# VHH binders against Peroxide stress-activated histidine kinase mak1 (mak1), part 6

Target 1, 123 residues: Peroxide stress-activated histidine kinase mak1 (mak1), of Schizosaccharomyces pombe (q9p7q7r1507to1629)
Amino acid sequence: SVLLAEDNIINIKVISRYLERIGVKFKVTMDGLQCVEEWKREKPNFYSLILMDLQMPVMDGYQACNEIRKYELENDYPKVPIVALSANALPHVVLSCKDSGFDSYLAKPITLQHLSLIISGIL
Key: E = the ipSAE of ESMFold2; O = the ipSAE of ESMFold2 at other seeds; V2 = 0.75 times the mean of E and O plus 0.25 times the DockQ between their complexes.

## First folded at step 1 (VHH)

Design e2 (framework vhh_7qbe_3)
Fold by ESMFold2-Fast, scan of step 1:
Structure e2 (fold): chain B 123 residues (1-123), chain A 120 residues (1-120)
Amino acid sequence: as target 1 above (123 residues)
Amino acid sequence: QLQLVESGGGLVQAGGSLRLSCTASGFTFSMGWFRQGPGKEREFVASISGSGGYTYYADSVKGRFTISRDNAKNTLYLQMNSLKSEDTAVYYCAADRSYFGSDWESYDYWGKGTRVTVSS
């Protein structure tokens, strides 16, 4: 099961259609705080992958990723794979994602091919 | 076109305290402090996320410096305690849309700097 954090309704619809075609169960959250709270609510390993938009209101993707990593360390949780979603694929953004605890990066526009490759490599 | 203006620098005795401020001409996401001492390269000091909920510090300042922000005033702060002579540097405020890590080359906007001299 996949947890998606994305605030743009068009991006949500596109990514959701891709996840449906791939055949995985998923849940959508509209900001980083909702994502963190949803992940914490479930048991360890319930979500096998988090797809995290970098730019969201309330709590952005960097903040959400850091909070999840902090919670994992404090509670001896297994490290969940977190993939950054960003419109900006410049080198500095990719490096910032690595520094923040992300496992991978997908540039927007997200394609079914790239999402399928990430999911098959992680799940 | 975003402008950052630092203030609060000056001369202070070792063991003293100083608070730096950086006011942005508009809303910024991630912000940080960097410094460059005499004959040294620019180095990371501290960074703070857009919400102010997450902070990151260089090991050399951890426990002595505190970064904070007031988003209503578009202002970043650095509270410096237990100052040492090696803290002498020009302190720069930096801002970026998405990045809040330690790599200074990743920040898009910079102030002109404010000088801090710690004497003993």
Scores: ipSAE 0.006, ipTM 0.148, lowest interface PAE 13.3, mean pLDDT 81

Design e3 (framework vhh_7qbe_3)
Fold by ESMFold2-Fast, scan of step 1:
Structure e3 (fold): chain B 123 residues (1-123), chain A 122 residues (1-122)
Amino acid sequence: as target 1 above (123 residues)
Amino acid sequence: QLQLVESGGGLVQAGGSLRLSCTASGFTYAMGWFRQGPGKEREFVASISSSGDSTYYADSVKGRFTISRDNAKNTLYLQMNSLKSEDTAVYYCAAEPTYYSGLFDTSEYDYWGKGTRVTVSS
């Protein structure tokens, strides 16, 4: 199952359509805190992939990713793949994503092809 | 692996102009130019969004340099005008990869070219 954190309703609809066409089960959360709480609620291997928007209210993607990585370390959880969704894919943003613990990123606008490639490489 | 090839560097007198090009082996999202002068770390010069609609410049080059791209040719350009001796550096093309799987110890190098040398003489 895929866990999506994204606060923009249009982006949610587009990505949800892509995930349906790829044929994976998924859950949507609308900010970083909801994402972290949902992931913690389930068992360690329930979600195989997290798609995480970098800019969200309450808790942004960088903070959410860091919190998940901290929790994994403290509780001996396996690392879940976390893919950043970025509207600003400049080289320094990629480096910031790596420093925050992301495994990968997708530049907006997200395409079915690139999402499929990420999922095939991880799942 | 994405390959980037820079060209257009050379020797030029202060006040002169050069145009740098960078050709990518495939599609890229955001792209940018960085430079490294003798004995210095790499520094940001300019960047451009995937569509070409948004551009950003380091304060030291604003008004003198113009970044542009031709997506049909997978080519990035840097038009450098009013060159100064402090612009002397190796200029590197950088491209945002579409994605990467896992964290790589060399992932920062995967989107860098080998560079093209620019020397501005007084």
Scores: ipSAE 0.000, ipTM 0.182, lowest interface PAE 10.2, mean pLDDT 81

Design e4 (framework vhh_7qbe_3)
Fold by ESMFold2-Fast, scan of step 1:
Structure e4 (fold): chain B 123 residues (1-123), chain A 120 residues (1-120)
Amino acid sequence: as target 1 above (123 residues)
Amino acid sequence: QLQLVESGGGLVQAGGSLRLSCTASGLTYDMGWFRQGPGKEREFVASISWSGDSTYYADSVKGRFTISRDNAKNTLYLQMNSLKSEDTAVYYCAAGYDFLEYTSAGYDYWGKGTRVTVSS
Protein backbone atom coordinates (compact mmCIF):
# COMPACT_ATOMS: atom_id res chain seq x y z
CA SER B 1 0.00 0.00 0.00
CA VAL B 2 1.30 3.55 -0.76
CA LEU B 3 0.93 6.54 1.56
CA LEU B 4 0.81 9.95 -0.15
CA ALA B 5 1.44 13.26 1.67
CA GLU B 6 0.54 16.24 -0.56
CA ASP B 7 -1.33 19.47 0.25
CA ASN B 8 -2.21 20.63 -3.28
CA ILE B 9 -5.56 19.21 -4.45
CA ILE B 10 -4.57 19.25 -8.15
CA ASN B 11 -1.33 17.35 -7.40
CA ILE B 12 -3.33 14.90 -5.26
CA LYS B 13 -5.68 14.21 -8.19
CA VAL B 14 -2.85 13.72 -10.70
CA ILE B 15 -0.74 11.45 -8.47
CA SER B 16 -3.81 9.46 -7.37
CA ARG B 17 -4.65 8.81 -11.04
CA TYR B 18 -1.11 7.58 -11.69
CA LEU B 19 -1.24 5.24 -8.67
CA GLU B 20 -4.57 3.83 -9.92
CA ARG B 21 -3.00 3.14 -13.33
CA ILE B 22 0.04 1.48 -11.76
CA GLY B 23 -2.43 -0.68 -9.81
CA VAL B 24 -1.38 0.00 -6.21
CA LYS B 25 -3.59 0.67 -3.19
CA PHE B 26 -2.98 4.03 -1.55
CA LYS B 27 -4.10 6.55 1.07
CA VAL B 28 -3.86 10.35 0.88
CA THR B 29 -2.85 12.70 3.72
CA MET B 30 -2.73 16.49 3.37
CA ASP B 31 0.26 17.46 5.51
CA GLY B 32 3.33 15.96 7.14
CA LEU B 33 1.72 15.55 10.56
CA GLN B 34 -1.26 13.62 9.15
CA CYS B 35 1.20 11.44 7.23
CA VAL B 36 3.28 10.61 10.33
CA GLU B 37 0.14 9.92 12.40
CA GLU B 38 -1.39 7.66 9.72
CA TRP B 39 1.86 5.70 9.28
CA LYS B 40 2.23 5.23 13.08
CA ARG B 41 -1.42 4.08 13.37
CA GLU B 42 -0.92 1.11 11.04
CA LYS B 43 1.09 -2.06 11.69
CA PRO B 44 4.72 -2.36 10.47
CA ASN B 45 4.93 -3.03 6.71
CA PHE B 46 1.31 -1.94 6.09
CA TYR B 47 2.69 0.86 3.88
CA SER B 48 5.41 -0.24 1.44
CA LEU B 49 6.20 3.26 0.18
CA ILE B 50 5.62 6.87 1.21
CA LEU B 51 5.45 9.64 -1.41
CA MET B 52 6.10 12.90 0.43
CA ASP B 53 5.85 16.48 -0.78
CA LEU B 54 8.69 18.59 0.68
CA GLN B 55 6.67 21.79 1.25
CA MET B 56 3.47 21.38 3.29
CA PRO B 57 1.78 23.34 6.11
CA VAL B 58 1.88 22.25 9.79
CA MET B 59 4.80 19.83 9.24
CA ASP B 60 6.94 19.85 6.09
CA GLY B 61 8.31 16.77 4.32
CA TYR B 62 11.78 17.06 5.85
CA GLN B 63 10.34 17.13 9.38
CA ALA B 64 7.91 14.28 8.62
CA CYS B 65 10.70 12.11 7.17
CA ASN B 66 12.89 12.75 10.24
CA GLU B 67 10.03 11.84 12.61
CA ILE B 68 9.39 8.56 10.77
CA ARG B 69 13.10 7.62 10.79
CA LYS B 70 13.37 8.46 14.52
CA TYR B 71 10.30 6.35 15.30
CA GLU B 72 11.68 3.41 13.29
CA LEU B 73 14.94 3.46 15.25
CA GLU B 74 13.22 3.83 18.64
CA ASN B 75 10.68 1.06 18.00
CA ASP B 76 12.78 -1.35 15.90
CA TYR B 77 10.51 -0.90 12.86
CA PRO B 78 11.61 -1.89 9.35
CA LYS B 79 12.74 1.11 7.27
CA VAL B 80 9.95 2.21 4.89
CA PRO B 81 11.05 3.68 1.53
CA ILE B 82 10.26 7.42 1.38
CA VAL B 83 10.40 9.33 -1.93
CA ALA B 84 10.51 13.14 -1.86
CA LEU B 85 8.31 15.12 -4.26
CA SER B 86 10.02 18.43 -5.12
CA ALA B 87 9.24 21.47 -7.27
CA ASN B 88 13.01 22.17 -7.24
CA ALA B 89 15.64 19.76 -8.61
CA LEU B 90 18.72 21.82 -7.64
CA PRO B 91 21.65 19.85 -6.14
CA HIS B 92 21.29 21.30 -2.63
CA VAL B 93 17.65 20.10 -2.45
CA VAL B 94 18.70 16.57 -3.49
CA LEU B 95 21.44 16.54 -0.83
CA SER B 96 19.02 17.85 1.84
CA CYS B 97 16.63 15.01 0.97
CA LYS B 98 19.43 12.45 1.35
CA ASP B 99 20.52 13.94 4.69
CA SER B 100 16.91 13.87 6.00
CA GLY B 101 16.54 10.14 5.36
CA PHE B 102 14.72 10.08 2.00
CA ASP B 103 15.52 7.14 -0.28
CA SER B 104 14.95 9.06 -3.53
CA TYR B 105 13.23 12.10 -5.03
CA LEU B 106 10.96 12.96 -7.96
CA ALA B 107 10.94 16.42 -9.52
CA LYS B 108 7.61 18.10 -10.31
CA PRO B 109 5.82 17.91 -12.64
CA ILE B 110 5.41 14.23 -11.77
CA THR B 111 4.82 11.95 -14.79
CA LEU B 112 3.28 8.47 -14.89
CA GLN B 113 6.44 7.08 -16.51
CA HIS B 114 8.85 8.40 -13.86
CA LEU B 115 6.56 7.42 -10.97
CA SER B 116 6.20 3.88 -12.42
CA LEU B 117 9.99 3.52 -12.72
CA ILE B 118 10.60 4.69 -9.14
CA ILE B 119 7.92 2.39 -7.71
CA SER B 120 9.26 -0.59 -9.71
CA GLY B 121 12.79 0.11 -8.47
CA ILE B 122 11.73 0.34 -4.84
CA LEU B 123 9.12 -2.43 -5.06
CA GLN A 1 0.71 1.98 -32.57
CA LEU A 2 -2.54 3.37 -31.15
CA GLN A 3 -5.29 4.05 -33.72
CA LEU A 4 -8.54 5.89 -32.89
CA VAL A 5 -11.68 5.77 -35.08
CA GLU A 6 -14.78 7.87 -34.31
CA SER A 7 -18.32 7.04 -35.44
CA GLY A 8 -21.93 7.98 -34.71
CA GLY A 9 -22.04 11.51 -36.08
CA GLY A 10 -24.88 12.81 -38.20
CA LEU A 11 -27.68 15.33 -38.58
CA VAL A 12 -30.06 15.80 -35.64
CA GLN A 13 -32.69 18.35 -34.63
CA ALA A 14 -32.18 20.70 -31.66
CA GLY A 15 -33.32 18.95 -28.47
CA GLY A 16 -32.40 15.54 -29.93
CA SER A 17 -29.77 12.99 -28.93
CA LEU A 18 -26.74 11.27 -30.51
CA ARG A 19 -24.25 8.71 -29.20
CA LEU A 20 -20.68 8.89 -30.46
CA SER A 21 -18.25 5.96 -30.28
CA CYS A 22 -14.48 5.81 -30.52
CA THR A 23 -12.79 2.47 -31.06
CA ALA A 24 -9.15 2.19 -30.03
CA SER A 25 -6.44 -0.39 -30.65
CA GLY A 26 -3.42 -0.93 -28.42
CA LEU A 27 -2.83 -0.01 -24.76
CA THR A 28 -5.35 1.48 -22.32
CA TYR A 29 -5.12 5.28 -21.91
CA ASP A 30 -6.98 8.15 -20.33
CA MET A 31 -9.36 9.39 -23.02
CA GLY A 32 -11.31 12.46 -24.00
CA TRP A 33 -13.56 14.14 -26.52
CA PHE A 34 -12.78 17.46 -28.18
CA ARG A 35 -14.76 19.34 -30.82
CA GLN A 36 -14.16 22.03 -33.44
CA GLY A 37 -17.04 24.13 -34.74
CA PRO A 38 -17.05 26.09 -38.02
CA GLY A 39 -14.44 28.85 -37.87
CA LYS A 40 -13.49 28.04 -34.26
CA GLU A 41 -10.53 26.50 -32.45
CA ARG A 42 -10.66 22.97 -31.06
CA GLU A 43 -12.18 22.89 -27.57
CA PHE A 44 -12.40 20.34 -24.74
CA VAL A 45 -15.71 18.51 -24.21
CA ALA A 46 -15.18 15.68 -21.70
CA SER A 47 -12.58 13.22 -20.38
CA ILE A 48 -12.47 9.91 -18.54
CA SER A 49 -9.71 8.12 -16.60
CA TRP A 50 -8.32 4.78 -17.82
CA SER A 51 -10.34 2.89 -15.16
CA GLY A 52 -13.55 4.82 -15.85
CA ASP A 53 -13.80 5.90 -12.20
CA SER A 54 -13.32 9.63 -12.85
CA THR A 55 -14.84 11.97 -15.43
CA TYR A 56 -14.40 15.65 -16.26
CA TYR A 57 -16.72 17.91 -18.28
CA ALA A 58 -16.61 21.34 -19.90
CA ASP A 59 -19.15 23.68 -18.31
CA SER A 60 -21.03 24.05 -21.63
CA VAL A 61 -21.96 20.33 -21.69
CA LYS A 62 -22.40 19.45 -17.98
CA GLY A 63 -25.76 17.77 -17.36
CA ARG A 64 -26.33 17.15 -21.09
CA PHE A 65 -23.41 14.90 -22.12
CA THR A 66 -22.13 11.70 -20.50
CA ILE A 67 -18.75 10.13 -21.20
CA SER A 68 -18.21 6.41 -20.59
CA ARG A 69 -15.94 3.58 -21.70
CA ASP A 70 -15.88 -0.19 -22.15
CA ASN A 71 -12.27 -1.30 -21.74
CA ALA A 72 -13.01 -4.90 -22.76
CA LYS A 73 -14.11 -3.54 -26.17
CA ASN A 74 -11.50 -0.74 -26.30
CA THR A 75 -14.39 1.67 -26.93
CA LEU A 76 -15.10 5.20 -25.64
CA TYR A 77 -18.61 6.72 -25.78
CA LEU A 78 -20.15 10.17 -25.64
CA GLN A 79 -23.91 10.28 -25.03
CA MET A 80 -25.17 13.70 -26.15
CA ASN A 81 -28.62 14.80 -24.97
CA SER A 82 -30.55 18.05 -25.34
CA LEU A 83 -28.45 19.05 -28.34
CA LYS A 84 -28.20 22.74 -29.27
CA SER A 85 -27.17 24.37 -32.56
CA GLU A 86 -23.99 25.48 -30.71
CA ASP A 87 -22.99 21.80 -30.42
CA THR A 88 -22.50 21.61 -34.22
CA ALA A 89 -18.88 20.55 -34.71
CA VAL A 90 -16.49 17.82 -35.76
CA TYR A 91 -15.96 15.65 -32.66
CA TYR A 92 -12.51 14.14 -32.02
CA CYS A 93 -11.49 11.26 -29.82
CA ALA A 94 -8.16 11.66 -27.99
CA ALA A 95 -5.95 9.43 -25.83
CA GLY A 96 -3.16 10.31 -23.41
CA TYR A 97 -1.88 9.92 -19.87
CA ASP A 98 -3.66 12.67 -17.94
CA PHE A 99 -7.44 13.07 -18.10
CA LEU A 100 -7.23 16.10 -15.77
CA GLU A 101 -5.32 17.94 -18.54
CA TYR A 102 -8.19 19.44 -20.54
CA THR A 103 -6.02 20.99 -23.22
CA SER A 104 -4.78 19.35 -26.42
CA ALA A 105 -1.28 19.19 -24.86
CA GLY A 106 -2.41 16.37 -22.55
CA TYR A 107 -3.21 14.03 -25.45
CA ASP A 108 -0.79 12.18 -27.73
CA TYR A 109 -3.18 10.33 -30.04
CA TRP A 110 -6.10 11.72 -32.05
CA GLY A 111 -8.79 10.37 -34.39
CA LYS A 112 -9.84 11.99 -37.67
CA GLY A 113 -13.23 13.10 -36.29
CA THR A 114 -16.93 12.54 -36.84
CA ARG A 115 -19.26 15.37 -37.91
CA VAL A 116 -22.30 16.39 -35.85
CA THR A 117 -24.78 18.89 -37.25
CA VAL A 118 -27.62 20.21 -35.07
CA SER A 119 -30.42 21.93 -37.03
CA SER A 120 -32.53 24.56 -35.43
Scores: ipSAE 0.000, ipTM 0.128, lowest interface PAE 15.7, mean pLDDT 81

Design e5 (framework vhh_7qbe_3)
Fold by ESMFold2-Fast, scan of step 1:
Structure e5 (fold): chain B 123 residues (1-123), chain A 123 residues (1-123)
Amino acid sequence: as target 1 above (123 residues)
Amino acid sequence: QLQLVESGGGLVQAGGSLRLSCTASGFSYAMGWFRQGPGKEREFVASITGSGGSTYYADSVKGRFTISRDNAKNTLYLQMNSLKSEDTAVYYCAAKDLYEDYGSWSPSEYDYWGKGTRVTVSS
């Protein structure tokens, strides 16, 4: 399964349609805190991929990614792939994603082609 | 600038195996292998990104080739099994110094290239 963290309803609809066309099961959360709590609720390996928007209320994507990575280290859990979703393609943002523990970065607007490739590589 | 050096090419009989290596002068977030056969354009073989191990493969090599990396040594590997005469090509290592998009199959998406290592598969 895929876990999506995204606060914009239009982006949720677009990405959800892509995931349906790819044929994977997924769950939507609307901020970083909900994403971390949902991931912790399920058993290890239940989610094979997390798609995480960088800019969200309550807890942003950077904070959420850091919390997941901390939890994995503290509990000796396998690392779940986390892909950052961002409209900001400036070099410092890309480097910040890498430094925060993200496995990859996907620029908005998200395309079916790029999302399909990521999922094919992980699942 | 980032420099890439490939090694491990050679002559091998159909059905055999070879392991290619690529040593980079520094860390690169995304790396991949491309090949160019006689009278053909340079084509995608496999790619790997980040520390999370997201991988992509061309349909022609899925199940036979395995891409991996050792980030501590800045080294990329391609394990080639069940080689076919159609795999005869010069194999190129490629790297991206900035990550903006994920999962591109296009040579134009990569910033650094090695000079290649030749693989010949005899029937």
Scores: ipSAE 0.000, ipTM 0.124, lowest interface PAE 14.9, mean pLDDT 81

Design e6 (framework vhh_7qbe_3)
Fold by ESMFold2-Fast, scan of step 1:
Structure e6 (fold): chain B 123 residues (1-123), chain A 116 residues (1-116)
Amino acid sequence: as target 1 above (123 residues)
Amino acid sequence: QLQLVESGGGLVQAGGSLRLSCTASGRTFDMGWFRQGPGKEREFVASISSSGGYTYYADSVKGRFTISRDNAKNTLYLQMNSLKSEDTAVYYCAADFYRSGLGDYWGKGTRVTVSS
């Protein structure tokens, strides 16, 4: 299943509708801390993909991605694919996503086509 | 860190065929081939999604080139048929690019020369 971290209710609704159309199971979390804790609660490989907004309260997407990667290394977990969701697709943001442990990025506004390509590529 | 290694380049006569390979050191999402001819910028040739379900081709190579992948071997292929002199270029493998990728994983390239 897919784990979504996104704090904007409108974006949650749009992405959720797309995931339903694609036919994948998913869970929504509303900040980076909730995302990290939800992922830790489940067994390894329960979530096949994390969609992670970069800009969230409490814990942002960069911090959340770092926490997940650290936990994977410390506990010998398989690496879960994490895709950054960003309103800013400038080259320096894309490179910082790589340095933070993200596998890929999607520019907002997210489209069904872009999301389908990511999910088809990962799942 | 992810590494990409291309192979299969060489000299071939117009109308001939070549198969290029690119082996990745680990898992990749979307992959593709780009090329750079003498005095030109790098241009897109073909891409394939991680699952192999989606492929895209530049108009100049449609019907002549076929992109494929073997995920068990972490290897990307480009079958090049009906080669033309204008296909002469250094061919580069790229991973995690296009609309969904970080676009920063590149191989060092393999040279293809099409004569006469």
Scores: ipSAE 0.000, ipTM 0.120, lowest interface PAE 13.6, mean pLDDT 80

Design e7 (framework vhh_7qbe_3)
Fold by ESMFold2-Fast, scan of step 1:
Structure e7 (fold): chain B 123 residues (1-123), chain A 122 residues (1-122)
Amino acid sequence: as target 1 above (123 residues)
Amino acid sequence: QLQLVESGGGLVQAGGSLRLSCTASGFTDYMGWFRQGPGKEREFVASISGSGSDTYYADSVKGRFTISRDNAKNTLYLQMNSLKSEDTAVYYCAAHLEDYYSTYVPEGYDYWGKGTRVTVSS
């Protein structure tokens, strides 16, 4: 199952349609805190992938990623793949995502082709 | 097997209020309200998790509509305040058995009611 964290309803609709086309089950959360809480509520390995927008209210994607990684370390959870979703593809942002615990990066606007390739590599 | 029955629709003047209800014949996880206005596709209005702890709203209804549920009665509610003419639509209740699918996409929901009509006069 895929867990999507994204606060923009248009982006949610687009990405959700792509996930349906790819044929994976998924759940949507609208900020980083909801994403972290949803992931913690489920058993380890319930979610095989998290797609995480970097810019969200309440808790942003960097903070949410750090909280998940900290919880995994403290509770001996398997590391869930987390893919950053960002409008900014500059080299320093991509490197910052890697340093923050993200496993991969997708530039907005997200395309079906790029999302499918990442999911095929992870799932 | 699972049945969803909506009620509470009707005619109301702009600025008024209505409360919609949806009774399920058994346990449901995520539940949501969708609406379809004349000549439009079915659009998301609001959704609520099985426990009731998480709620989601379309931007067009935030601050005006409140979704809630009473699990002892297997009933979902939508309190609609400050109604506008653009809120005129058939309102549908939808339910997940498991909350894998996007709460914003109609295709993700397993069960649907037949709808209740809301007309806001201006």
Scores: ipSAE 0.005, ipTM 0.150, lowest interface PAE 13.6, mean pLDDT 82

Design e8 (framework vhh_7qbe_3)
Fold by ESMFold2-Fast, scan of step 1:
Structure e8 (fold): chain B 123 residues (1-123), chain A 120 residues (1-120)
Amino acid sequence: as target 1 above (123 residues)
Amino acid sequence: QLQLVESGGGLVQAGGSLRLSCTASGSTYSMGWFRQGPGKEREFVASISYSGGSTYYADSVKGRFTISRDNAKNTLYLQMNSLKSEDTAVYYCAATPDWLGYEESDYDYWGKGTRVTVSS
């Protein structure tokens, strides 16, 4: 299963359509806090991939990623792949993603081809 | 200047196993393996993200090859199992300081290659 954290309804619709076409099960959360809480609620390895928007209300993607990594270390959980979804590919943003524990990033607008490649590599 | 050095190539019989390694002179974000067989164009084999949490494989090697990395040693590995004669190629290590490296054009640094020959 894929866990999507994204607050923009148009982006949710586009990505959800792609995930349906790829044929994977997924759940949508609308901010970083909801994403962290949903991931913690399920058993380890229930979600095989997290797609995480960097800019969200309540808790942003950087904070959410950091919280998940902290929880994994404290509870000896396997490391879940987390892919940043970003409209901004400036060097400082890429470096901030790396420092926060993201595994990779996808530039917006997200394409079916790039999303398929990431999912096939992880699932 | 970042340098990559591959090792572990050699002659192996079909059905056998071989492990390739690639040591980088410094830290890298994304790393990958490409190969070029006799009379063929260079093709993608596998890639791995900085943390190791994301991996990508060519369909021809899925289930047989495993990519991994040891960031403390700046080293990339390719474990090759159930080798076929079609796997005969020069294997190249590639690296990029960026997060996303899935195509040959995404990689900035390349090793000189290590030769793998799979006998029938």
Scores: ipSAE 0.000, ipTM 0.174, lowest interface PAE 12.1, mean pLDDT 82

Design e9 (framework vhh_7qbe_3)
Fold by ESMFold2-Fast, scan of step 1:
Structure e9 (fold): chain B 123 residues (1-123), chain A 119 residues (1-119)
Amino acid sequence: as target 1 above (123 residues)
Amino acid sequence: QLQLVESGGGLVQAGGSLRLSCTASGFTEYMGWFRQGPGKEREFVASISWGGGSTYYADSVKGRFTISRDNAKNTLYLQMNSLKSEDTAVYYCAADSGYILDESYYDYWGKGTRVTVSS
């Protein structure tokens, strides 16, 4: 199962359609805090992949990723793959994603082809 | 079996120019250039999406290097201008990754082409 954190309803609709076409189960959350709490609520390995928008209200993607990584270390959880979704994929932003604990990134606009490649490589 | 073949490396004086080429045996989505200098880890140089709409450069080469591709020829290019001694490295072509700055996600790599910049 895939956990999606994205605050833009149009992006949610597009990515959800892609995930349905790829044939994976998923859950949508609309900010970083909801994402962190949903992931903590479920048992380890329930979510096999997190797709995380970098810019969200309440808690952004960098903060959410850091919270998940901290929780994994504190509770001896396996490291879940987290893929950043970014409108800006310049080297500085991608390096900041790596520093925050992201495993990969996808540049917006997100395409079915790129999402399929990421999911195939991780799942 | 996708194969990548680099060419265009050589010896050049500081301030000079070289153009590197990388020909793929088939279709690629993302392509990029990485380099490894003497005694250093492999580092990202530049990458380009299939349609050419997304290009990315390391800060150290921005404004001096230009990445481009010719999809009809399955060929990637790196135009290197204003070369510095620090650009001396083996340059590697990489292809088909959803994560353009992480070498672990590139599916295919060439054998590399050596660039030496003399002062």
Scores: ipSAE 0.000, ipTM 0.114, lowest interface PAE 15.6, mean pLDDT 80

## First folded at step 2 (VHH)

Design k1 (from c11 with F100S; framework vhh_7z1x_3; at its last look DockQ between E and O 0.01; V2 from the best seeds 0.00; counts 0 for: pae E 21.5 > 2, placed apart)
Fold by ESMFold2, look of step 2:
Structure k1 (fold): chain B 123 residues (1-123), chain A 122 residues (1-122)
Amino acid sequence: as target 1 above (123 residues)
Amino acid sequence: QVQLVETGGGLVQPGGSLRLSCTASGFTFSEYAMNWVRQAPGKGLEWLSGISGSGYSTSYADSVKGRFTISRDNAKNTLYLQMNSLQPDDTAVYFCAKDSSDTYYPGDFQHWGQGTQVTVSS
């Protein structure tokens, strides 16, 4: 199952439609805190991928990713793939994603083809 | 007119199972997310589970995850809730709810059925 963290309803609808067309099960959370709490609530490996927007209210994507990585280390959990959803590719943004523990990132606008490749493990 | 009719409630003993059904009419069923909610005696409404219009995406409240399974049959315009390992605190009126869109989130429910009573007691 895929966990999506995104606070914009238009983006949620677009990405959800893409995920449905790809044929994967997913859940939507609307901020970083909801994402962390939902991921913690389930057993390890229940979510095989997290798609996480960087800019969200309450807890942003950098903070959420860092919390998940800390929890995994403290509990000897396997590392879940986390892919950042980013509006730009500035070098400092890319470095901040790696420092926070993201495995990869997708630049907006997100396309069905690019999302399909990420899910299939081709990147 | 949007119409939702819940059936399948009843009296069960602790540890038992029930399967609830919700038959929908008056709208294109496959275009809308659907939800199950319940109201226990003397309590407010509790969202339990949601399913996207296509049926590919499902979500569950912590209180029912692992015990309840939501599904839909778009050819029959029917929503289901399989409830296993029922306990006395699952006693409630259970409602089927239509979302305003093909995705869902709590608090965006347009239409509700009349409900079906589930009672768990020995």
Scores: ipSAE 0.000, ipTM 0.085, lowest interface PAE 21.5, mean pLDDT 80
Fold by ESMFold2 at other seeds, look of step 2:
Structure k1 (fold): chain B 123 residues (1-123), chain A 122 residues (1-122)
Amino acid sequence: as target 1 above (123 residues)
Amino acid sequence: QVQLVETGGGLVQPGGSLRLSCTASGFTFSEYAMNWVRQAPGKGLEWLSGISGSGYSTSYADSVKGRFTISRDNAKNTLYLQMNSLQPDDTAVYFCAKDSSDTYYPGDFQHWGQGTQVTVSS
């Protein structure tokens, strides 16, 4: 199952349609805090992928990713694949994502082709 | 082979202007977004500006917005950065970087030029 953290309704609609076409089950959360709490609520490995927007209210994607990685380290959990969704994927953004523990990134607007490749490469 | 060659750096007084050029070869230039990035002494990389393959979409870091202008000439395979109102804090090595797509994502920054030194000093 895929966990999507995205606060823009247009992006949620587009990405949800792509995930349906790819044929994966998913859940949507609308900020980083909701994302972290939903991921913690389920058993390890329940979500095989997290798609996480970098800019979100309450808790941004960098903070959320860092919280998940800390939790995994503290509890000896396997590392869940986390893919950043960015309005632009500039060099300093990519470096910040690496430092926060993201595995990869996708720039908005997300295409079905890029999303499919990321999912097939993880799954 | 992909090649990127930056030119136009040099020594300039505060408040001055420079125009950097990046000549590209080894790929279809118009199909890829291009970026300018700099590295000041002892600092990390700072993205400055990006331009789409067509040249119609541009973006700027807040630190240079209003002072720097990115442009490209797809007929000459050349990327430009016009830098105005330069200050000592702009002293850095400036690199052009090829994006992996026609939108400016850092998909693969292995294709960077050697850089050109810009020094702003009174």
Scores: ipSAE 0.000, ipTM 0.103, lowest interface PAE 17.9, mean pLDDT 81
ESMFold2 (binder alone), look of step 2: mean pLDDT 84; pTM 0.846

Design t1 (from c11, 17 letters changed; framework vhh_7xy4_2; at its last look DockQ between E and O 0.02; V2 from the best seeds 0.00; counts 0 for: pae E 15.0 > 2, placed apart)
Fold by ESMFold2 at other seeds, look of step 2:
Structure t1 (fold): chain B 123 residues (1-123), chain A 122 residues (1-122)
Amino acid sequence: as target 1 above (123 residues)
Amino acid sequence: QLQLVESGGGLVQPGGSLRLSCAASGFTFSEYAMAWVRQPHGKGLEYIATISGSGYSTYYSDSVKGRFTISRDNAKNTLYLQMNSLKPEDTAMYYCAKDFSDTYYPGDFQHKGQGTQVTVSS
């Protein structure tokens, strides 16, 4: 199952349609705090991938990723793959993602082809 | 107070060019990705272009790829859209948006500017 954290309704609709076409089950949360709490609510490995927007209200994607990684370390949980969704692929964004614990980076706008490659490489 | 002000629209013949501008204030412009979104009369919003905070990375929808160029000047807090080879299908209200955080639903443009009209007709 895929967990999508995205607060933009247009992006949610686009990404959801792509996930449906790829044929994967998914759930949507609309801020970083909701994403972290939803991930914690399920068993380890229930979500095989988190697609995490970097810019969200309440708790941004950098903070959310850091919270998940901290929780995994403190509880000896396996690392869930977390892919950042960002408006750009610049070096400073890549470095910030690495410091926060993201596994990969996917630049917006998200295409079906790019999303399919990410999912097929993980799932 | 966050503010986005689009300008540069107008009436142009097919094959013509226009350059849109978006003046931004009330946030640290260089730290955020920006986008251009358009809405043809009576139709839904269409995402058309995005640019990273530094301006290094850009993305385009297939409908404008090769004809439109997004750019930014972070010293002037201004976003641009150079539109070449304009077609009647490009006729729409054009908006700039911060963070791509915009909605598809009518009337929900809280992070968009007021828009600038582009009309392409012979």
Scores: ipSAE 0.000, ipTM 0.126, lowest interface PAE 14.3, mean pLDDT 80
Fold by ESMFold2, look of step 2:
Structure t1 (fold): chain B 123 residues (1-123), chain A 122 residues (1-122)
Amino acid sequence: as target 1 above (123 residues)
Amino acid sequence: QLQLVESGGGLVQPGGSLRLSCAASGFTFSEYAMAWVRQPHGKGLEYIATISGSGYSTYYSDSVKGRFTISRDNAKNTLYLQMNSLKPEDTAMYYCAKDFSDTYYPGDFQHKGQGTQVTVSS
């Protein structure tokens, strides 16, 4: 199952259609805190991938990723793949994603082809 | 089977208040985020408020922020919307929705009941 964290309704609809086309089960959360809360609610490995927008209200994607990684370390959980959804691929953004514990990134606008490749490489 | 039943709508004067309820059954209520959406007559659906499964996080559209409060009682499997300072523009059919998780977005977002009508007029 894939966990999507995205606060923009239009982006949610687009990405959801792509995930449906790919044929994976997914759940949507609308901020970083909801994402962390939902991920903690399920058993380890229930979500095989988190797609996380970097800019969200309440808790941004960098903070959410860091919280998940800390929780995994403190509880001896396996690392869940976390892919950042980024408005751009500037060197500072890429470095910040790596420092926060993201496994990869996907620059917007997101295409079905790119999303499919990321999911195939993770799953 | 999953059921969401909205109630508490009615006719109210501008500036008045109403509290909507949504009775949930057929799923583990406390594990899911919930939302209120509304549909003014002849118009599309408008998201207005969401609340996390625990109740810790809430979000509001700009059109209702500061006037409406979403809440939940997980012991009673009930979602609430407290609507204060109501305006004629708030007139709409109000639906509760389970989060847009699982497989398909429209089925998770859209409620399964008939909604509850809120009418704000003199």
Scores: ipSAE 0.000, ipTM 0.159, lowest interface PAE 15.0, mean pLDDT 80
ESMFold2 (binder alone), look of step 2: mean pLDDT 82; pTM 0.836

